# Designs tried in a protein design chat: VH-VL binders against Uncharacterized protein mtre-1 (mtre-1). Part 31

Target 1, 142 residues: Uncharacterized protein mtre-1 (mtre-1), of Caenorhabditis elegans (q09347)
Amino acid sequence: YHQYRELKCSTPTNSIRGGPDRAECHLVLKAEELETGRPVPTGLGCWQEDHDGEEREYCDIVCPKSHTVFISYIDQGHRACFNFITYQVEKRNDEHVLWRSGKCLNSTVNYRIGCKFDDPFETQFKSDNEIFAHLRARARRV
Below, E stands for the ipSAE of ESMFold2; O stands for the ipSAE of ESMFold2 at other seeds; V2 stands for 0.75 times the mean of E and O plus 0.25 times the DockQ between their complexes.

## First folded at step 18 (VH-VL; framework fv_guselkumab)

Design q5 (from p5 with light chain F32Y; at its last look DockQ between E and O 0.89; V2 from the best seeds 0.00; counts 0 for: pae O 3.2 > 2)
Fold by ESMFold2 at other seeds, look of step 18:
Structure q5 (fold): chain C 142 residues (1-142), chain A 122 residues (1-122), chain B 111 residues (1-111)
Amino acid sequence: as target 1 above (142 residues)
Amino acid sequence: EVQLVQSGAEVKKPGESLKISCKGSGYSFTSHWIGWVRQMPGKGLEWMGIIYPGDSDTRYSPSFQGQVTISADKSISTAYLQWSSLKASDTAMYYCARLEWSGDYFSLFDYWGQGTLVTVSS
Amino acid sequence: QSVLTQPPSVSGAPGQRVTISCTGSSSNIGAYYDVHWYQQLPGTAPKLLIYGNSNRPSGVPDRFSGSKSGTSASLAITGLQSEDEADYYCQSYDKSLSGYVFGGGTKLTVL
């Protein structure tokens, strides 16, 4: 069973190669790869942590208990976001997050993400309220 | 206070071009999707498409794909709906609306513009 | 034909209760997508009335209420007043159509 996400990050001037302004990100929830999707408010479910002196911004991608999470496509105008160096999908318990660091924090980039589940996603979250509560809990931890 | 202010009414002839506007204020314009909704005379509401002004990502309802152009100029916090060649069937009221959530719920249009009446014929 | 079906009109006398139905399918309301309601007073833009199936924005009287069950939703108006005369639209998301969908609208007449 598949679900899809977009994590859309943009700066005020659409800087593609790091700049003075932080990109703001929002998640788009999709049941099928090519649908319009349902946008999540900008910044919700995202937070910052220090990782060995380097700032990282983590965003929950709403794929809990997924056995496989993959980035199917990265749309960036310049290579400021490098897998395992300035971004990565990371599993925390039963949850999946995408973090960005370095120049990627200040760059316009869009991620297309796929999630695979053993059961249909609707059995995991039964309402939009459950998804929202999950994302709000993330924001409160930072 | 969040406001969406649309451009004034238009009277046009078939074949003419038109660009109407929706200016957002009181919120971060680049951080919210803006949708366009058509209401034909005496009819209901029809979703036309949405745009994310932060990167100009634009998505259309299948019924309107190729019929109109949705765009935004984030430097002046303004979204646009545009026709290259108007038809009499384009006569309608056009609303812009912000796609967001309220409280703990999402995928709703929480603030609407006042509407732009477009009349095509003569 | 709208994707969400509403009665074209309903009416009631002042002080009475009126309900407006919104019937969808498994690709929209039945797929756990929330239902929102908008009020459109004569000559004005739509205004958010009920969100997330049953919640009222600040400034909406408590005589407006909403509910959702299965593939359908309902808006109830109690203590009907003359200023409630308007068009009412339900709205949701449809995954098969990949987009936002509105009901056909219901004209409420206060007798």
Scores: ipSAE 0.451, ipTM 0.834, lowest interface PAE 3.2, mean pLDDT 87
Fold by ESMFold2, look of step 18:
Structure q5 (fold): chain C 142 residues (1-142), chain A 122 residues (1-122), chain B 111 residues (1-111)
Amino acid sequence: as target 1 above (142 residues)
Amino acid sequence: EVQLVQSGAEVKKPGESLKISCKGSGYSFTSHWIGWVRQMPGKGLEWMGIIYPGDSDTRYSPSFQGQVTISADKSISTAYLQWSSLKASDTAMYYCARLEWSGDYFSLFDYWGQGTLVTVSS
Amino acid sequence: QSVLTQPPSVSGAPGQRVTISCTGSSSNIGAYYDVHWYQQLPGTAPKLLIYGNSNRPSGVPDRFSGSKSGTSASLAITGLQSEDEADYYCQSYDKSLSGYVFGGGTKLTVL
């Protein structure tokens, strides 16, 4: 069983290199790889944490209990976002998040993400209000 | 105070080009997807596509791919719908609408423009 | 062809209750995607009437209500008034068609 996500992060000027402005991100939910998708409001499900003195922005990608999460493509043009250095997909219990740091926080970048599950995604969320509530709880974390 | 204001009615001949506009105000234009919806005379609503003005990411309904161009100019908070060669069957009312959420629900169109009537006849 | 099927028209006398159905499939309403309803008064743009299956935006009278069951949704209007004469559209998302989908519309006539 599979789901797909896009995480779209953009700065006001669409700079692909680190700059003065923080990028804002939103998730696009997709059940199939070739799909228009359903955009989530900008910033919903994203929050900041300090990690050993470095600021990180985490975004929940709505792939709970998935056994495999992978980034299939990254569109950034200029490399300010480097895997395991300034971004990574991380599992926290049954939840998967993508974090960004350093110059990646101030860069336009789009991620294409795949998630694989043992059970259909629909067994975990029965309506949009459950997805929204899940993401809203994330937005208040510091 | 969210408003979507569309350009005025158009009367055209088959084969002519046309670009109609939708200007957003009262919200962060670059942070919300905006869609176009067609309503043919006496018919229902048809989703044509959406655009994210922040980066111009544009996605079309399969029924409208290759038939129209959706674009945006974020410097003037304006989205566009464009035909390179109009057909008589393009005669319709065209709405822009903001793709958004209300309460704890998303994937809905919360604010609509007033519509632009396009008439194509020979 | 409409992905979501609505009756072309319904009618009722003032004060009556009418319902408008919206029938989908397992690729839209049945896949858990919520249903939203729009009212289009004559000569005007559509406006959001019901969201998330059953919720009313502020300013929408409580005589409008919505529900969803299985692959179908329903809009109910009680205490019918002449001002309710309009076209009504359901809307959802369809994963197989990769996009947002509207019902064919229902013309409500107040007799």
Scores: ipSAE 0.722, ipTM 0.892, lowest interface PAE 1.6, mean pLDDT 89
ESMFold2 (binder alone), look of step 18: mean pLDDT 92; pTM 0.937

Design q6 (from p5 with heavy chain S107N; at its last look DockQ between E and O 0.84; V2 from the best seeds 0.00; counts 0 for: pae O 2.4 > 2)
Fold by ESMFold2 at other seeds, look of step 18:
Structure q6 (fold): chain C 142 residues (1-142), chain A 122 residues (1-122), chain B 111 residues (1-111)
Amino acid sequence: as target 1 above (142 residues)
Amino acid sequence: EVQLVQSGAEVKKPGESLKISCKGSGYSFTSHWIGWVRQMPGKGLEWMGIIYPGDSDTRYSPSFQGQVTISADKSISTAYLQWSSLKASDTAMYYCARLEWSGDYFNLFDYWGQGTLVTVSS
Amino acid sequence: QSVLTQPPSVSGAPGQRVTISCTGSSSNIGAFYDVHWYQQLPGTAPKLLIYGNSNRPSGVPDRFSGSKSGTSASLAITGLQSEDEADYYCQSYDKSLSGYVFGGGTKLTVL
């Protein structure tokens, strides 16, 4: 069973390489790899943490209990976002999050993400209302 | 106060080009998707496509792919719908609407422009 | 026909209850996508009426209610008033068409 996500991060001036302004990210939910998708409000499901003196912004990508999560494509034009250095997909319990740091925080970048599950995605959420509530609760905690 | 203000009615001939506009105010224009919806005379609503002005990511309904161009100029908070060559069958009311999930809403058109009537006759 | 099927028209007397159906399929409403409803008064733009299957925006009277079951949704209007004469559209998302879909619209007439 597959689900797809786009995590789209934009600065106000659409800076390709780190600039003065922080990018804001939003998630696009997709059931099929090539579809329009359903955009989530900008910033929802994202929060900041300090990791050993490094600021990180984490975003929930809504792939709970997924056994395989992969980034199939990253669109940034130039390279301010490096896997394992300034971004990574990380598993927290049964959830998956993408974090960014360094110059990647101030860069316009789009991630295309795939998630594989043993069970249908509908076993996690009965409707988009539940997905929204999940993401809203995440933002309110941090 | 969120507002979407569209350009005025247009009367055109087949084969002419046209670009109509939708100016957003009272919110962060670059942080919300804008969609276009067609309403043929006496008919229902049809989704045409959406754009994210923050990065100009543009996505089309399969029924409208290649028929129109959706664009935005974020420096003036304006989205556009454009035809390179109008047909008589393009006669319709065209609405812009904000698609982003806002507050406690999901995947819906929360604010609508007043509409732009396009008449193509020959 | 439209992807989401609505009756072309419904009617009711003042004070009565009417319902407007919105029938979809396993690729839209049946695939857990939410249903939203819009009211379009004559000569005006559509306005959000019901969202997330059953929620009312502020300013919408509680005589408007929505529900969803299986592959279908329903809009109910109780205490029908003359000002309720309008076109009503349901809207959802369809994964096989890869996009947003509207019902064909229902004209409500208050007798």
Scores: ipSAE 0.587, ipTM 0.866, lowest interface PAE 2.4, mean pLDDT 88
Fold by ESMFold2, look of step 18:
Structure q6 (fold): chain C 142 residues (1-142), chain A 122 residues (1-122), chain B 111 residues (1-111)
Amino acid sequence: as target 1 above (142 residues)
Amino acid sequence: EVQLVQSGAEVKKPGESLKISCKGSGYSFTSHWIGWVRQMPGKGLEWMGIIYPGDSDTRYSPSFQGQVTISADKSISTAYLQWSSLKASDTAMYYCARLEWSGDYFNLFDYWGQGTLVTVSS
Amino acid sequence: QSVLTQPPSVSGAPGQRVTISCTGSSSNIGAFYDVHWYQQLPGTAPKLLIYGNSNRPSGVPDRFSGSKSGTSASLAITGLQSEDEADYYCQSYDKSLSGYVFGGGTKLTVL
């Protein structure tokens, strides 16, 4: 059972080397790998945490209880985002999040993400409304 | 208040080029997808495509892929719909609309432009 | 033709109730995608009327209601008024067509 996501992050001037402005990110939900997708409102489901003195921005990618999450492609001009260094997909409980840090926070970057499940995705959410409510709850945690 | 203001009506001949505009105000233009919708005379609404002005990511309905060009100039908060060579069958009303959310629901068009009538005939 | 099928027209007398159907498939409404409704008054742009199957934006009277069941949705208008004379469109998302889809539209005539 598969689901696909894009996490699209852009700065006002489309800076790619960690410029002066923080990127804003939004998720695009896909049931099939090659489709237009359903954009989530910008910033929804993202929050900041301090991790050992390093600022990180986490975004929920809506792949709960997924056994396999992978980034199939990362679109960035000049490399400010390095896997395991300034970004990573991380499992928290039954949820998967993508965090970014350092110059990656101020860089335009787009991720293509795949998620594999043992059960159909619809066992987690019965409608787009439930996905939205889940993501809004993230914003209220902080 | 959110507003989408479109360019005025156009009367064109077949084979001419055309670029119509949709200027957004009252919100962060670069952080919301904008769609274009066609309404042929006496007919219903047809989704043509969407663009994310923040990075110019553009996605087309299969019915319109290769038929029109959707673009944006975020420095002036404006999205565009463009034809390189108009046909009489392009005669229609064209709307821009913001793809967004209301309440806990998304994937809807919450604000619409006033429309641009394009007439292609001799 | 349209992915979401609506009756071409419906009519009712003032004060009566009318319904407008929107029939889809397992690739759109049946796949859990929400249905939204738009009202297009004569000579004007469409405006959002119902979102998320059954919710009203601010300023829309409670005599407009929506519902969704299986692969279909319905818009109901009670207490019909002459100003309700318009075209009504349902809209959803279709994963097979990779995009947003509208119904063919329903012209409401107030008799």
Scores: ipSAE 0.682, ipTM 0.884, lowest interface PAE 1.7, mean pLDDT 89
ESMFold2 (binder alone), look of step 18: mean pLDDT 92; pTM 0.943

## First folded at step 19 (VH-VL; framework fv_guselkumab)

Design s1 (from q2 with light chain A31M; at its last look DockQ between E and O 0.70; V2 from the best seeds 0.00; counts 0 for: pae O 2.8 > 2)
Fold by ESMFold2, look of step 19:
Structure s1 (fold): chain C 142 residues (1-142), chain A 120 residues (1-120), chain B 111 residues (1-111)
Amino acid sequence: as target 1 above (142 residues)
Amino acid sequence: EVQLVQSGAEVKKPGESLKISCKGSGYSFTSHWIGWVRQMPGKGLEWMGIIYPGDSDTRYSPSFQGQVTISADKSISTAYLQWSSLKASDTAMYYCARLYGDYFSLFDYWGQGTLVTVSS
Amino acid sequence: QSVLTQPPSVSGAPGQRVTISCTGSSSNIGMFYDVHWYQQLPGTAPKLLIYGNSNRPSGVPDRFSGSKSGTSASLAITGLQSEDEADYYCQSYDKSLSGYVFGGGTKLTVL
């Protein structure tokens, strides 16, 4: 069973390489790899944590209980976002999150992500309203 | 507070080009998708495509792919819909609409519409 | 025909209840995608009326309600008033068309 995601991060000035402004990210939900997708409100399901003195921004990519999550493509015109250095997909309990740090926080970057499940995605969410509520709960800090 | 203000009505002849605009205010323009919707005279609503002004990612309905160009200039918070060569069948009301706000997959705010009339 | 099927028209007397149906398929409403409703008063732009199947934005009276079941959705209007005379559109997302879809629209006439 497959689901696809895009995590689209952009700065207000459309700077590609790290700059003065923090990028804002939003998720695009896709059931098939090649579709328009359903964009999630910007910032929803994202939060900040300190990791050993380094700020990270985590975004829930809505792949709960997935056995495999992979980044199939990264669209960036810079070197601010490096796998395992300034971003990574991380399993957190039964959920998957993508974190960014360092100059990647201030960079325009788009991730194409695939998720593989043993069970249909509908076992976790019965409607978009439930996905919205789930993501809202993750972004409770202001 | 959130407003989408479109350019004025247009009267054109077949074969002419046209670019109509949609200016967003009262929200972060670069953080929301904007869509274009056609309404032919006396007919229903048709989704044409969407653009994310933050990076100009543009996606079209299959029915409109190659028929129009959607673009944005985020420095002036404006989205555009344009034709290289108008046809009489392009006569319609064209709306811009914000795809989402605090909820997703919906058009939560609409522009006032731009009437395009194409006749000889 | 549109992907989401609505009756072309409905009518009701002031104070009555009317229901507008929106019938889809397994590729849209049946895929758990939410349904949204828009009101278009004569000569005006569409306005969001109901979102996420049943939620009302600020300023929409509670006499407007929405529901979804199976591959169909429904908009109900109680206490019908003359200013409710408008066109009503349902909207969802369709996986097969890879995009957003509107119903064909329903013209509500207040008798």
Scores: ipSAE 0.644, ipTM 0.876, lowest interface PAE 2.0, mean pLDDT 88
Fold by ESMFold2 at other seeds, look of step 19:
Parts: sequence; structure tokens; C-alpha cells
Structure s1 (fold): chain C 142 residues (1-142), chain A 120 residues (1-120), chain B 111 residues (1-111)
Amino acid sequence: as target 1 above (142 residues)
Amino acid sequence: EVQLVQSGAEVKKPGESLKISCKGSGYSFTSHWIGWVRQMPGKGLEWMGIIYPGDSDTRYSPSFQGQVTISADKSISTAYLQWSSLKASDTAMYYCARLYGDYFSLFDYWGQGTLVTVSS
Amino acid sequence: QSVLTQPPSVSGAPGQRVTISCTGSSSNIGMFYDVHWYQQLPGTAPKLLIYGNSNRPSGVPDRFSGSKSGTSASLAITGLQSEDEADYYCQSYDKSLSGYVFGGGTKLTVL
């Protein structure tokens, strides 16, 4: 059973090598790799944390209880976002989040993400309304 | 108050180009997807595509891919729908509508429509 | 373009109940994707009427209701009034067509 996500982060000027402005991210949910997908409002389900003195922005990618989460493609046009250094997909309990830090926070970057499950994704959420309610609750806590 | 204001009606001949506009106000223009919907005379509604003005992420219905160009200028809170060469079959009412993300497929506010007539 | 099927027309007398069906498939309504309904009064743009299968926006009378079961959805209008004469569209998302899809529309006539 699988799901796909696009997490697309852009600065106001679409700068690709860092800059003065923080990128904002939006998430697109896809049941099939090639579909248009269902967009999520910008910034919903994202928050900031300090990690060992460095700021990180975390975004919930809506892959609960997934046994495999991977980034299949990154489009950034530069090397400001490095896996394990300035971004990573991280498991928190039964949830998966993507964090970014450093120069990556101020860079335009697009992620294509795959999630593989033992059970159908629909066992976690019965409708799109439940997904939005979940993400709204996370946004309010940041 | 959220408003989507579209450009005025157009009368064109086949082969001419056209760019119609949709100006958003009363909300964060760069943080909401805008869609375009066609309604041919006497027919129903057809989704053409959506754009995220913040980064110009643009996605087309397969039926309209390559037929039109959707774009946005976030500095003036305006989305566009354009044709490089109009055909008589492009005669229709064109609406812009804001995608309200809480339900993944909801168009909550609509422009007043732009009537495009293409005839000899 | 859509596989969402609505009756082309429906009619009722003032005060009566009418229903408008929206029949889809396993690639749209049957995939748990929500159904929304729009009212298009003559000469005007569509307006959101029902969202998320059964929710009413503020300002929509409670005589309008929506439901969804299996691969189909239904809009019910009770206490029919002359100002309800309009075209009604259901809308969802379809993964096989990779996009947002509308029903063909239903013209409601108040007799």
C-alpha cells in the first residue's frame, strides 16, 4: 500500500541559493505517483523547534504508521539542502516529519516523497476532513 | 472580504491571442491555490487547472494540458489564463475560483466570470 | 469530462422535497474523496452550497442537506421555494482523471 507526497518550499523571490527570506512550504497529497494531487494550505502542519542550538522547521508529511518513507527526488538547483545535515525525514512515534535547517530554511527546494504501509492509508483517516483537522491541530501548537 | 475580480468580456477572432485575469483580494493571495473552470455555452463546469501563486506550481487537467497557459503575478495578486491562438471552440465562460484547502477539493470563492467569444 | 452523473433536470412544487443524485465510481467518491455541491443561479457564478459531503456554510438554509454513501452522493432540498430554481453541481476529486471533477449539473425547476 503506498502514498506519495510533494513538499514544495519557496521563498518570496524563489531564491535557490539561500537568501534573507524564509521559505514557506506546501504539501500535496497523492494516492498515485502521477496524479495532480490534493494541495494542503501553505504552512499547515509545520512548526519550529530548536535542535542542539540550531533552528529547525518540521513539517508533518501525513504518512502515519508507514514502515518505509523515502525521498525519491529533490529539486533545489543548488546544494543548500543536504540529507542528515540540513534536512531529514524523521520518525516521531507513529508519525513522519521532514525537517530543514540552516541555509535550507531560506532556499527554494522541492521534495518528492514516497510512503509505504502495511495497511491501507485510509485506516488512519476516513476522509479529507480528518486529514485537515489533524494538520490544523499541529499548526495551532506551533 | 475575499473577492476574485475577473477581466471583462472578450470578443475575438480565431487565431488571435488572449490573456484574461483574476485579481484576488481580502486574503493571502500567495498562500492559496487558484483554479480555472470553463463553462461552455449550455454545458456544465470543467476544471482546467490550478496554480499556487507563491511559487507558480501549476497543474493542469489532462484535457487542457498544452491548450492554455495558467500563470500568476503575485506582486499584483493576479492570476491569468491565456491562449496563444484562439479557436471558435474556445467560446465559453471562464471562472477563476480559490481552492480552500480544508477539504482538498473545495472551491470556496468564485470570480464573476469572463465571457470569451471567438467567431469570425 | 467527469464520470459523476447527475440527472439533467428535476422539478417540484413549492413546499415539496426534491433530491438530486450524484453517482460516481471507485476512482472518486468511492475513494473516500469528499463531495461538494454548488448552486448556480441563472446568470451568476457558482456558489458553494454544501461541502465535505454534508456541511452547510453559514448563510445556507438548513432545508439544504447532503449525504454520501458508497460511490454516490445526494443533495436534498426540503420546503422548496421559487428562488431555489438554479443549476446544481456536485464536485469531487478523481484519481484516474487526476483532477477535480464536476457532475454534469441538474436544472431544478420549481413548478
Scores: ipSAE 0.445, ipTM 0.824, lowest interface PAE 2.8, mean pLDDT 86
ESMFold2 (binder alone), look of step 19: mean pLDDT 93; pTM 0.943

Design s2 (from q2 with light chain A31Q; at its last look DockQ between E and O 0.85; V2 from the best seeds 0.00; counts 0 for: pae E 2.8 > 2)
Fold by ESMFold2 at other seeds, look of step 19:
Structure s2 (fold): chain C 142 residues (1-142), chain A 120 residues (1-120), chain B 111 residues (1-111)
Amino acid sequence: as target 1 above (142 residues)
Amino acid sequence: EVQLVQSGAEVKKPGESLKISCKGSGYSFTSHWIGWVRQMPGKGLEWMGIIYPGDSDTRYSPSFQGQVTISADKSISTAYLQWSSLKASDTAMYYCARLYGDYFSLFDYWGQGTLVTVSS
Amino acid sequence: QSVLTQPPSVSGAPGQRVTISCTGSSSNIGQFYDVHWYQQLPGTAPKLLIYGNSNRPSGVPDRFSGSKSGTSASLAITGLQSEDEADYYCQSYDKSLSGYVFGGGTKLTVL
């Protein structure tokens, strides 16, 4: 069973090599690879952590219990976002997150992500309300 | 505080081009998708498409694909809906609406509407 | 290819309770997609009334409530007031159409 995600991160200048402005990211949920999809509100489900002295921004990609997660696309010629260096998909318990670091935090970048499941996605979340509640709970309070 | 202000009513003839606008204020314009919705006289609401002004990613309803152009100029916080050649059947009220605020897949703020009348 | 079906009209007396149905299919409401509701007062733009099946945005009175079950959703209005006279639309996402879908609208008349 497949699900697709886009993670869309943008800066005012659309720079792919870093810059002064932090990118804002949002997820797009897709059941089919070629679909309009359901965009998640910008920033929802994303948070920051320090990892061994390096700031990272993590975004939940909403692929719980997925056995295979892969990035099928990232913008060509990217100058700041490199797999295993300034971004990576990471498993946390039954959840998958994508983190970015370094100049990638301040860069426009678009990911297309595939997730493979043993069971249909709707058995993992019963409604959009459950997805929203999950992502809202990750939002940091000001 | 969030406002979407649309351009004024238009009276056009078939075959003419038209570009109507929707200016957003009171929020980060580049961080929210904006949609266009048609309401034909006496009829309901029809989604036409959405655009993400941050990178101009644009997605159309299948029934409107190739019929209109959706665009944005983020430097002036404005989205556009454009026809290259109007038809009488394009007579309708057109709304812009912000796709999010507090939840995904919803239109939380709407413009006042732009009435487009196309008559021969 | 799917359409959300609403009754064309409903009516009620002041103070009463009315409900407006929104019937979908397995490609929209019957999936796990939520339902949102909009109020369109005469001569005005639509306004968000209910989102995520049952949540009220700030400023919407608690006499408006929503629910979802199976392939259908329902908007309930209690303590009906003359100011509630409007068109009401449900909205969801449809997998088959790859996009957003609205119901046909329901004209609420306050008797």
Scores: ipSAE 0.686, ipTM 0.877, lowest interface PAE 1.6, mean pLDDT 89
Fold by ESMFold2, look of step 19:
Structure s2 (fold): chain C 142 residues (1-142), chain A 120 residues (1-120), chain B 111 residues (1-111)
Amino acid sequence: as target 1 above (142 residues)
Amino acid sequence: EVQLVQSGAEVKKPGESLKISCKGSGYSFTSHWIGWVRQMPGKGLEWMGIIYPGDSDTRYSPSFQGQVTISADKSISTAYLQWSSLKASDTAMYYCARLYGDYFSLFDYWGQGTLVTVSS
Amino acid sequence: QSVLTQPPSVSGAPGQRVTISCTGSSSNIGQFYDVHWYQQLPGTAPKLLIYGNSNRPSGVPDRFSGSKSGTSASLAITGLQSEDEADYYCQSYDKSLSGYVFGGGTKLTVL
C-alpha cells in the first residue's frame, strides 16, 4: 500500500540558499503520487532538537509503521541540503521523521517522499481529526 | 484579522482576456494555500484550483486544467485568476478562499466574490 | 452531477429540526476524509459553519451540528429560525479526482 508526502519548506523572502531567516515547513498528504494533496497547516508536526551540539528541526511525515520510506526527489536550486549531512529520514520506533540542520534550516527546499505499508494507511488513523491531533502533539509549545 | 478582498465586477465579451485579483491581509500570505471557487448563476460551488504563494506551486481541478491560469504576486499579497479567451459559459461568481488555518481540507476565509458577466 | 449528493431543497417550520444529507463515495467521505459545511446567505459569500465533521467555529450556535458515518454526512439544525434560510454546502476531498469537492447545495426554506 502506498502513501506520498511532500515536505515544503520556504523562507519569508524565498531565498534559494541559506540566509538570515529560518524556513518554515508544512506537510502535504497524498494517497496518489500525482494529486493535489491535503496540506497541513504550517509548523504543525515540526520541532527542534539539539543533536551532538548541532540544531536540527524534525518534522513528522505521517508514515507510522511504514516498512519503507524514501525521498524520491528533492527540489532545491542550491547545495545547502545534503543527504545524511544536513537532512535525513530517521525512524523513531514506529514513526518516521525528516530532520534538517545547518544551512538547510535557512533554505527553501521541497521534499517528495514515498511510504510503503503492509496494511492500508487508515489502520493507523480513523479520520483526519486523529492525524491533526497527532501533528498538534508534535508541535508542542516551547 | 484575516481578510480576502477581491477586484470588482467585470462585464466582458466572448474572446476577451481577463485577470481578476484577490488580496490577502491579516495573515502570512506566503505560508497559506489559496484557492479559487466558481459559482455559476443558480448553481453550486466548484473548486477550480489552489496555489501556494510561497513558491507559486499551482494545482488545478481536472475540470479547469488548461482553462484558466492561477498565479500570485507575493510582493503585494495578491492571487490572480486569469482567462486568455472568455466564453459566455464563464459567466459566474468567482471566490477566492484560504485553504486552511487550523484544519485539513478546510476553506476557512472567503473573499466577497467577483461577478464576471460574459455576453455580447 | 456533483460528486457529493445533497437534496436540492429542504423545508421546516420555525422551531423544528431539519437535516441535510451529504452522500459521497469510497473515494471521498469513505476514505475517512473529513466533511466541512458552509452556509451561504442570499447575496453573500459562503461562510464556514461546521468543520472536521462536527466542530463548530466560534460564533456558530450549538443548534447546528454535524455528523459523519460511512460514506455520508449530515447537518442538523434544531430550533429552526427564519435567519437560517440559506444555501448549505458540504465539502470534502476526493482522491480519485485529486482535489476538493463540494455537494450540489441545499436550499433551506423556513416556512
Scores: ipSAE 0.540, ipTM 0.856, lowest interface PAE 2.8, mean pLDDT 88
ESMFold2 (binder alone), look of step 19: mean pLDDT 92; pTM 0.943

